# Designs tried in a protein design chat: VHH binders against Glucokinase (glk). Part 1

All scores and structures are predictions.

Target 1, 317 residues: Glucokinase (glk), of Thermotoga maritima (q9x1i0)
Amino acid sequence: MPKLKLIGVDLGGTTFSVGLVSEDGKILKKVTRDTLVENGKEDVIRRIAETILEVSDGEEAPYVGIGSPGSIDRENGIVRFSPNFPDWHNVPLTDELAKRTGKKVFLENDANAFVLGEKWFGAGRGHDHIVALTLGTGIGGGVVTHGYLLTGRDGIGAELGHVVVEPNGPMCNCGTRGCLEAVASATAIRRFLREGYKKYHSSLVYKLAGSPEKADAKHLFDAARQGDRFALMIRDRVVDALARAVAGYIHIFNPEIVIIGGGISRAGEILFGPLREKVVDYIMPSFVGTYEVVASPLVEDAGILGAASIIKERIGG
Below, numbering starts at 1 at the first letter of every chain, in headers, positions and changes, except where a header shows other numbers; antibody chains aren't numbered by Kabat.
F, E and O are the ipSAE of ESMFold2-Fast, ESMFold2 and OpenDDE, as the mean of both directions, binder to target and target to binder. V2 is 0.75 times the mean of E and O plus 0.25 times the DockQ between their complexes.
[cut] stands for letters that were removed.
Atom coordinates printed by the task and the answers are left out, and those that the model quotes come from them; centres of patches stay.

## First folded at step 4 (VHH)

Design k04 (from a18 with R98K K104R; framework vhh_ozoralizumab_d1)
Fold by ESMFold2-Fast, scan of step 4:
Structure k04 (fold): chain B 317 residues (1-317), chain A 122 residues (1-122)
Amino acid sequence: as target 1 above (317 residues)
Amino acid sequence: EVQLVESGGGLVQPGGSLRLSCAASGFTFSEYAMYWVRQAPGKGLEWVSEISGSGGDTKYPDSVKGRFTISRDNAKNTLYLQMNSLRPEDTAVYYCAKDYSYGRWGSEYDVRGQGTLVTVSS
């Protein structure tokens, strides 16, 4: 009897990736293509389908999981809208891909897919109460409680990146002020570095980057490790914002584990050490010691493994 | 600024071996995971191998596991791919890629070079 293999599609605005994944979460093959959103949704969908067939050629892989940014209808397989796909309105993505590939296709929001990846293949294994954050260009999150994905009344719950952590803080793209995403995302860090150049032009951040226009989170954390005062100032602001948000999730969800992934999580202990310490300042004493805060072990594979995990969740493991 | 220059490709017969090299510049090489990816005509970029910044951890897809070995020399800013027991299906342009620093997942490859063509034919 052939073993079941899973296909995970990580759909991004710049690139999309398709992985062939074993039942136990090992990536057997992975192919990446430019999304080329400007060429229209028909072209994008066709190339996703072609890549699925390329990756699954000769394999017993009847199911596809897709993690998509934006608002989705998971039951009907529809992408309602996505910030990175301006022409995508009520796109029947799973039907289109099923027609082109002959496979059963499942859709989920990319941040919800991430927490499922952690539940099935990552640091969430063996836990029934998981909070997961992804710190990338934006901030997404997902929650598993009592062993089940928290989706809410209309399936749009767990928008963890949009909790307010600085009431008088920066404008968020969601239309409000002071959201976690507006303070602690890679985009927010890049903005702080550009705004800070006039006053802090002598910072090691700008020397490492070569110019203020090229300065990003990598340069920030590299400079912070060298003791640069400006870099540490921004690091501390990011840590405070994260600690306030995580404290809120601890109070609301009482999780066993808080898993933080995405590109920024790769900063390591320069972020996680101060974060674990600062969270304690914002939680009730009764919650101390009830949770762990850890970096995602899935790192670069998180999108594909998350997408593949949708299949396991939908067909019962 | 970031430059990646691949070399070492060529024509080999099935069962043969090749060693690819990638010369890196414009970034702190030891702080980045590095990848080998390949592209056959008309296909997407297929992941071939991965190595951590320190060189302590490596990953391979099943299609090349046991046949290909990734390694790095951080003192020379050079990445290597030793390819043994080559098959016709290994025919592709091979690229080295830097991990995309603090991107969404780090799953996007920063491919900068022209690649090096490997043709496995008799």
Scores: ipSAE 0.305, ipTM 0.706, lowest interface PAE 4.4, mean pLDDT 90

Design k09 (from a18 with R98A S107D; framework vhh_ozoralizumab_d1)
Fold by ESMFold2-Fast, scan of step 4:
Structure k09 (fold): chain B 317 residues (1-317), chain A 122 residues (1-122)
Amino acid sequence: as target 1 above (317 residues)
Amino acid sequence: EVQLVESGGGLVQPGGSLRLSCAASGFTFSEYAMYWVRQAPGKGLEWVSEISGSGGDTKYPDSVKGRFTISRDNAKNTLYLQMNSLRPEDTAVYYCAADYSYGKWGDEYDVRGQGTLVTVSS
């Protein structure tokens, strides 16, 4: 049909972003605002709608895709609940945005949107069997198998961040111990840096951060690149956790490609080189050479492109 | 401590040109993608341009493509934005930004400077 423009909304607890995207995945305009969750859901929804109208002003863009954290009802367009939005309970997000914008709105979980973005615009193009991980504040994942998004019986499948990789490991927000997210997320790295300060206060990571309270994944990987022993120790723990999880996904899904995105993936080869080596230690010999492990090429655009890809998936590409 | 100091803004007539600079310190500049973002009164923070750490890849929204050019000098830890054919709608405070914190998508614009005001008016 006619070439149309897509609107992608990446909804976060701290900020939200709205992008105007071409049919082929080029970002034409992008606006970010503070979410300001404390001002209430009606204010947040209104400001999302205003930003959609701002981004689409003068454009033929009748469809909106929105990626949301938490539990969603994709068919009815409802955000059931999200840890990022503690006051949101069964919010009819797509109906509210449609009323305010006059547009057709589609909803998906943000990690599922991420793998759709990879399928339509990213490293997943041309692949029918994709595993995707996003390493950010938490860890999300999505799976495409036989060309279709894996959602499971109740639409809540592919919670890849919550596989147990350290049985006696840190407590996860999901209520169990040793989940991938509890070891390899940005939140987990911040925790390790704060806990490590007493013993490793002379580490380069704390000099780069200026204080233990400000130390985060960026400082860790910067210090690791400079050969800091403490930073390399945490990097190795993160790599081992990721390798165990990825090995599990390889055994379960037999993917063609494992795509890793999110802020942590921007560390680059200090993470990916050791990860590719370590995965081999945890898989059966028959799986060696059957997959690639790659960084997301969508990088900072992954949320917007993922959200826009919901439209392509729902209206038939 | 990460610091970003923008400069080069000012008042120009429509069709004019300006070159913005951003002096960066407190991080390994060459390892991070850098951004120019702008905020007009009452509007959100709009993405204007992006450059990879090596300088090999650049991205622009259609509103500025062909008019604005982002560049960097990694030896000087400095980011630039060459702005040509300026329009009244380009009026905004311009900030340079990096994804300093490794945010969710790498997309948490870390705007640390005071910005530099660009006013396009007759």
Scores: ipSAE 0.284, ipTM 0.693, lowest interface PAE 4.7, mean pLDDT 89

Design m01 (from a08 with F103W; framework vhh_ozoralizumab_d1)
Fold by ESMFold2-Fast, scan of step 4:
Structure m01 (fold): chain B 317 residues (1-317), chain A 123 residues (1-123)
Amino acid sequence: as target 1 above (317 residues)
Amino acid sequence: EVQLVESGGGLVQPGGSLRLSCAASGFTFSSYDMYWVRQAPGKGLEWVSEISTDSGYTKYPDSVKGRFTISRDNAKNTLYLQMNSLRPEDTAVYYCARESYDWESGKYTPDYRGQGTLVTVSS
């Protein structure tokens, strides 16, 4: 088979990006547009299709992969619902894009697309057993086992952000207490910083942010690097939550590699150093040395490369 | 205080050349990867080039590879784009952008601030 070019669509609530990708994961062209969710689903879909045609003009690129937030039906190409798209209910996204572009379109959840991007183009290359987490507004996860994406009976498996790590911890949007997402997401960190202001108002976090309302994970980790005690307390809570979750994934999946991406992963060794040490405290001795814990190397292109990787997975599976 | 001021655009014939400049101020220029992005009439923001802090790597989409060259002078806080063999499809407003990372979404977004510089390729 000749080497084909791939089209990856990274669909976000604020912006969407479309990339033309080589078979080996090089970005050949990339265009970004405002999503403009308020203009309605028909307008959004039309502009995604126009951008797909723009990046593929003159190119042999018959396949499109699209990573979408929210609940999806990958087999039928339907976005069931998404918090970022309030008017989207059972939208046949792949059919709509196929009729407008003349291309074969594949849909996947954005967190599953992320682990596929790692498998095909990132830190997961050469690995058949991968656990991936994205630490952003919420926490998404994906699992590859025996070289295949783990989707479960109804295609909704690998909700890794919803494992309980603090039984008496904060309420999660899923309706239970103490999920990884409720402790270690960017939203959770922002909540801890706002709640902490009354007692810890003198923390460097609030000086760096300018106000408690603007304090976020960036200010937390910047303050932690400078030795701020309050920032280190929150960092340690996040690390402990992640270590407990990762230990659980190690016991369940026996992965070769655990890859962590998303905004919070940008913290670097202030997060990863303590995390690697703490994971060992929570695993059985037989698992020591069987895995690596690494930051995603895909960086700015993770969404596009993840989306393009859907094509490789669907055609090759 | 962060400012990015683009210059060097203008009218050129197909096959012509232009050199764009971006004067950066208000931040430590040498600590940021820098981008050129463009927006043609009625189209989205297209990435056209990237350069690392030390010029150790540069990246280009195929649409401009071999025709455009990005470079930087950290001592002068200035970013450049040398554009050769210009085509009508290169007509766009060109923006200088520094890397920007959204800690919540995990996305890198080009942070462009200026008015851009208009490049028009026609006879």
Scores: ipSAE 0.391, ipTM 0.748, lowest interface PAE 3.6, mean pLDDT 90

Design m02 (from a08 with K107S; framework vhh_ozoralizumab_d1)
Fold by ESMFold2-Fast, scan of step 4:
Structure m02 (fold): chain B 317 residues (1-317), chain A 123 residues (1-123)
Amino acid sequence: as target 1 above (317 residues)
Amino acid sequence: EVQLVESGGGLVQPGGSLRLSCAASGFTFSSYDMYWVRQAPGKGLEWVSEISTDSGYTKYPDSVKGRFTISRDNAKNTLYLQMNSLRPEDTAVYYCARESYDFESGSYTPDYRGQGTLVTVSS
């Protein structure tokens, strides 16, 4: 049983994090640095490689997993394009990092990495049929079915944040109206709070935030816990959108577990209690009791653990 | 259980005035935006006015703007509609409503519960 240590790289537009992870998912070392995208791709790649070497110094860690936003070619290790890296076109990221570090590097989409993190280290342990959502600035998702990551024909499947849940809802950046992401993301909640300020300026949300410009999902859920009706109206809209999406995933994938992470999931039972109740309104009776809906346990380390789990998925253990 | 009980309707001559009241119970009245909506004979529901929780925001359609005034007393859980310069076209059953989200239409809509109060503007 080799003492294999894993390196996970969580690549973001504002910061990147590199973690040294034990085979069982314990973070042993972690370094976070500003990405500084404006300094160009060669600088970013060099600094990622330097941080990998720093974190792995003196350790048996021959493998690196990288979770990246955007469109990726997992087989060739290429980032085709990313919304967070506008100057990155067909970047051979894994080859560049392997050259600089001497390690074998694996690439995956960040949302797919999230469901792999849940499978190997999180609430998905022991489950072969997993649906995972991450509710952050946008909404990503991934699916494991029969113990394998669902990637689809071209490796771009499981875009779970872009299912239509409100036909008359807000426009999504993908070009479709009423996507889950356009209603239930942190960006969507901030938009609802800005739009509501003129009418609902006396809401506890704005008092807790100090100003409408600072109002976000945290203030919304804090106000909702105190019974603020404007906050509860937005919470109910978010819950209905999530319930419709989750119901669709239950019908399509028949999962054992639906795992929800990201910043919005930190709201806890003010979100999850109503969500579990509302999902039942949108599923066929035959699916009642066949699944659980749970919060991700991985919180701030989800990106690193997801990235490290790519290694376990690719080497078959 | 949410209850909204409208009162104050009646027969009034054109150019007259009337004040409607709505007594709210079964919910925290001070936490909800409130609406007046009306339904004329043989027609659909028409939005008449809305008011925010603190009375800092009010809105009216052009058909009643300058003639109708919405107000609320949160200590008494009561909504009011002061109607001035009444016209025969204002003849309708008037309902008070609290704001709710209608998931079928994807919009915020008035939720009315009571029997309404009839306003007849005639000679």
Scores: ipSAE 0.005, ipTM 0.409, lowest interface PAE 10.7, mean pLDDT 89

Design m04 (from a08 with K59Y; framework vhh_ozoralizumab_d1)
Fold by ESMFold2-Fast, scan of step 4:
Structure m04 (fold): chain B 317 residues (1-317), chain A 123 residues (1-123)
Amino acid sequence: as target 1 above (317 residues)
Amino acid sequence: EVQLVESGGGLVQPGGSLRLSCAASGFTFSSYDMYWVRQAPGKGLEWVSEISTDSGYTYYPDSVKGRFTISRDNAKNTLYLQMNSLRPEDTAVYYCARESYDFESGKYTPDYRGQGTLVTVSS
């Protein structure tokens, strides 16, 4: 019998991707389509199902893993709600996809799927204690401890982006102030750049971006690499926020590895070098040298590989 | 090592003028916003003025607005404060400072470290 192939669905508000993945984490086929949330949930679900069947045509792939943003019921396969899908309320996503595809479908939160991708296919391979952060539009995270995904009492644990790192910091969309997400996300960086323009309009960030409205994390880190003081000040704020959060995770979870992915992680050593140094300022001496802080190797394919890894986690790879 | 050396203070009569200078070294002066701050006898620090890296932005509190002018010469690594129409309440030690991020308050704040220059406004 040929070895089982996995189907991973990375569901986003703007696009969704479906990949056919080998048992060892190689993407064999991939299709990306516009989500078109405005066309309604029935249309979106149908098009996801059609793409699953297209990708799996002629293949032994009976299982689908799907990573979804927002609040999910993993046991019943329900998307309770998501900021990316404002019209979706208690959508039985796995049942709907199973009816249309004839496959067994598993659902997980996209950030939990990310840490599972790291565990099965990424930098977390061979580790039983993993903390993973994805630094994108928002900040998500997941935790593996004793080789198992940490989900908590109601399956909603490991909201790592919402720990408070600046008590007097910016308002977070969760309704509190100073969350990691409110300081270190791509959205937070864009906000700092827009707010800073009046005072720091001469910054290289705005010259590289062409306008304050176009200025983003890429322009900030590019300017920081050239020694721009304003860019370095925002970089230092992001690093301090991350270091405080990571130190907290080190104290709580005692991980072997902290893996950071998402768009912000593409900055590289301008972020990771100072971060590794700053974390030491916030941890107890007994934790020094017990962990590594690394960038995710799963770049472009992290969402698909994370989604496929849900299957391995649920079935026992 | 960052060094900020203030000069130009002295005794002046009310209504008089003084020009303060700050010689900066040990950092890339043109990359930092610069400040003048003052401390009157027995009082706390007060922000007097701020200037952006390219001089495109300046700030003055109402207590000195219209009387004081901040300027900088990036080629000479020098910050200036022109003080006109001086009043007895302007009596203070004046410090130049570079911009710094204060992690405790989450704010950008002046980092002063020189001895300052004493300005005394008295008849």
Scores: ipSAE 0.000, ipTM 0.264, lowest interface PAE 14.4, mean pLDDT 88

Design m05 (from a08 with S105E; framework vhh_ozoralizumab_d1)
Fold by ESMFold2-Fast, scan of step 4:
Structure m05 (fold): chain B 317 residues (1-317), chain A 123 residues (1-123)
Amino acid sequence: as target 1 above (317 residues)
Amino acid sequence: EVQLVESGGGLVQPGGSLRLSCAASGFTFSSYDMYWVRQAPGKGLEWVSEISTDSGYTKYPDSVKGRFTISRDNAKNTLYLQMNSLRPEDTAVYYCARESYDFEEGKYTPDYRGQGTLVTVSS
């Protein structure tokens, strides 16, 4: 008898990926396609279904897990709203995909799926108390406490990107000022780079990017590795914001491990070294040494493995 | 100007072998992780292999693990893919890609790909 195979769908605004995953978390097959949101909801759902059938062709894989950005109803399989899909309102995604694929489909928020991926296949294995952050366009988070996903009263808990770290800081898209997301997201970094151009036009960041309009987190961290003063200044602001937020999570959740993934985490030690040092400045002495702060080991596979982990969580391992 | 030029594809019988090459220029090759990806006719882009800057880390999906080997020569700015025990399902256009991570989406996006090299496994 072959082992159970899992299908994970990582749904993004720019691309979506579908993976065939072994029960122990090995990627057997992986296909990535452009989402092409502009082609409309029906086309996107159809192409997701076609890709699911493609990667599962000839395989016994009856279950699909989907990580979706935005607000979801996990129990009914509905995407209520997603910033990455502005035309999607109350979309019965799991029912639509089940009809097209003949498979049983499970839905979860992408940040919650990320922490589940860490729990089942990643750095969270063997831990019952996990905090996870994804640093991308925005900042998402997920929490596992006592071995269970923290969802809250309405299933919308663990909005870790919206804790206030700079009371007089930048406006956040959530409608308040100084959220972690408004300071440490890729979007926030891009804003700082555009605003900084007038004073810091000689920075290596802009030389690498070619223009202030094209400057992003990649150029920032590349310049920071070269010792560029302006890049290091923005890096230090991002580190301070993250350290304050992580300190808050340590005080609230008392985790064994804080796992940081998403695009920004690929900056590596230019981010993590200063972050680990700075967190200590913001926690009570009793918490020193009770946690680890690590980069997600799943990297590009985090979304697929997170999505596949939804299946394991829902059917009991 | 970043350029990646793939070569080495062709028609091969099932069970045969091919070695693909990718000549890189316009960037510091030794500073980037490199990838091989493939696209079968009418299908999506599929990840095949990755290699770190110093060759200390390589990764493969189980579908090709044990059959394909990725390697690089930083002195020659060249990436290789040794393909053994080829199957009809390996038929695809193969592209080499420089690591480009979409920091905003948290996803791997190939920054540059050449025209690719066609591998056809058929009898």
Scores: ipSAE 0.000, ipTM 0.314, lowest interface PAE 12.3, mean pLDDT 88

Design m06 (from a08 with D102E E104D; framework vhh_ozoralizumab_d1)
Fold by ESMFold2-Fast, scan of step 4:
Structure m06 (fold): chain B 317 residues (1-317), chain A 123 residues (1-123)
Amino acid sequence: as target 1 above (317 residues)
Amino acid sequence: EVQLVESGGGLVQPGGSLRLSCAASGFTFSSYDMYWVRQAPGKGLEWVSEISTDSGYTKYPDSVKGRFTISRDNAKNTLYLQMNSLRPEDTAVYYCARESYEFDSGKYTPDYRGQGTLVTVSS
């Protein structure tokens, strides 16, 4: 009933951002600061709390949502561990911030926060069955089914980036081979470009980048748009990996919509056109026409909007 | 019409040498990576060598590394395989192949079209 403003905290290893968000998803105030994890958890938590108070000054904003990488306990508000915060072990983050700010604080995994952002503020609005992927340095995702976030028995479900799409493919950081993340992430693309240089050194990708060490997904898709054979080869591999993963999600979840965001999604139709076509090759005929595959409309501030959406999900709107 | 015509095979004794040739036509040869693949009697297809468009990159499996050398002449639209220190296990039909995209599998695979050339290594 009462109109309220939401506070979203996007907690990263390099920077953190705090936004004051309207009920409708408009960013009203935003502050970004260096995380400085080397200064210890006490300093980081204190500065997050100070920034929360700064953006909420003079505003009716009693709730905070925080999206965090790594393993979290959402019920108790604990960050169990994260590779981005090597000194953080079972940190009671929500309790610490509640004591410092006087606000009620909610915690969620950053990938789950992304699908909640899509549900409440993005392309998922009006949909009860959503699959969302974010294609960045790694690949994360989340699932909403029957209008509720899918978390699984222990709250660690929907690790969508770690489904196997190439059984004999590259090693993934999770310890298995051929995960979607190991083939279709920005990190995977940079690796393919570095490995390919010896054979494909005359590719337009390397001319655009200036060196194999600087070559990344942007140069790949720019070259692919110009018809470069090597760039199209890597694009096709990425599309095949995504199509196999998306087909699996369609079979398992029967979604209304599959939403793809993150830096790689900025490639646009050079990625989405072939992807939509290729997905059909990997699904049963009964699923054809039951879903849409779309680019995320949330670009900048997706992390803040995702974090703010945790509040809406936890208090029912 | 893409055509690949292999030649140069024959009977050779162990330790001998052969040079295979592949005459390519019907496409821009200089724009494609090329392969040699072989099929031994009662075996599946085995990759033998690959070469990039400008010859700046070549690759071989351990079974032929140091014995076989792939090369190409883009002006003549011709692919070559120099085979040295031949062994009885090298007996196979050898095909040259153009790299092609298999849309159904989403992978780049060797596309061989010719009858191949038979290499028999026997005393």
Scores: ipSAE 0.000, ipTM 0.323, lowest interface PAE 11.0, mean pLDDT 89

Design m08 (from a08 with Y57W; framework vhh_ozoralizumab_d1)
Fold by ESMFold2-Fast, scan of step 4:
Structure m08 (fold): chain B 317 residues (1-317), chain A 123 residues (1-123)
Amino acid sequence: as target 1 above (317 residues)
Amino acid sequence: EVQLVESGGGLVQPGGSLRLSCAASGFTFSSYDMYWVRQAPGKGLEWVSEISTDSGWTKYPDSVKGRFTISRDNAKNTLYLQMNSLRPEDTAVYYCARESYDFESGKYTPDYRGQGTLVTVSS
């Protein structure tokens, strides 16, 4: 009979991915499809199930891990609400997928899945105290302390993207001002680029993008690498916000490692070099040199590996 | 090392004209909005002009509007201020300044570094 494999499902608002993963974290098969949220939840769930069966065909893969955005009831396998899926309310996702696939399905919040991926397969291997951030459309985070995922009293803890870094800063979608997500997310960067166009219309960012409406974090960091001053100003604001947040996590959690992933982390040393320097300005001297700040090594596969790692966490490794 | 070196000041009679220059080095001049600011004896710093990176827009306070003209030559890394119809109240040390983003206020502010150039308007 085939060797036991893991199935990881990375559920996004734009695309979903399903991977067949070895027990040691190698991607053996991967299929990515458009989510097509507008077609309704039944269509989305059906196509996820079909893709699970496709990647697991001929394999002994009895467990599925699924990372989902939004509010999750991990015990009962329910997606309570997700901003990325406006028609999804109290959806019994694990039951629906189990019925369609014949497999045992585990659910987790996508940001918690990300830190689990780091713990089991990534830069968190061998560490018992991990802080992880994913910098994408929004900002999610997860914490491992004493070797265990920190979920808090009601299972909703570690909302690391919503710490206040600019007290009178931009409105966050959570309803408060100045959250890390409101300053350092891909959405926040697009807002800064739109607002900056009148003053900085000659910036390389807008030439690379072709228009201010198309300008995003990729164009920002590409222009920053070429020395564009406007791009460097936005980069510096993002770095300051991240440094303040990371300093707070260092004080609260005393981590061995802070791992930063998501699309924005692909900027590389144009982000990480200044970030490592700036964090020191905001921490107590006793914390200097007690942690590392690193980019996620999992890159495009972080979501799949995070999802697969839910299985490892739930069955005890 | 960022350097801004102002020149062109001097003693001039009321109604006269002066042209100030600022030689910039140590940074990509063409990527920054530039300012002229002045400080009269015993007074605080006063903004007198601003110009965009591509000269697409200029701004002036009412105190100098119609009398002063800011311009730049990005090929020569040089900022200019043409001052006409000078009045005794224009007497000040004039500084050129590079824009800077102030993260605390969320605003763009002038960052001046040079020694300035003294303009004295008197009979």
Scores: ipSAE 0.000, ipTM 0.173, lowest interface PAE 14.1, mean pLDDT 88

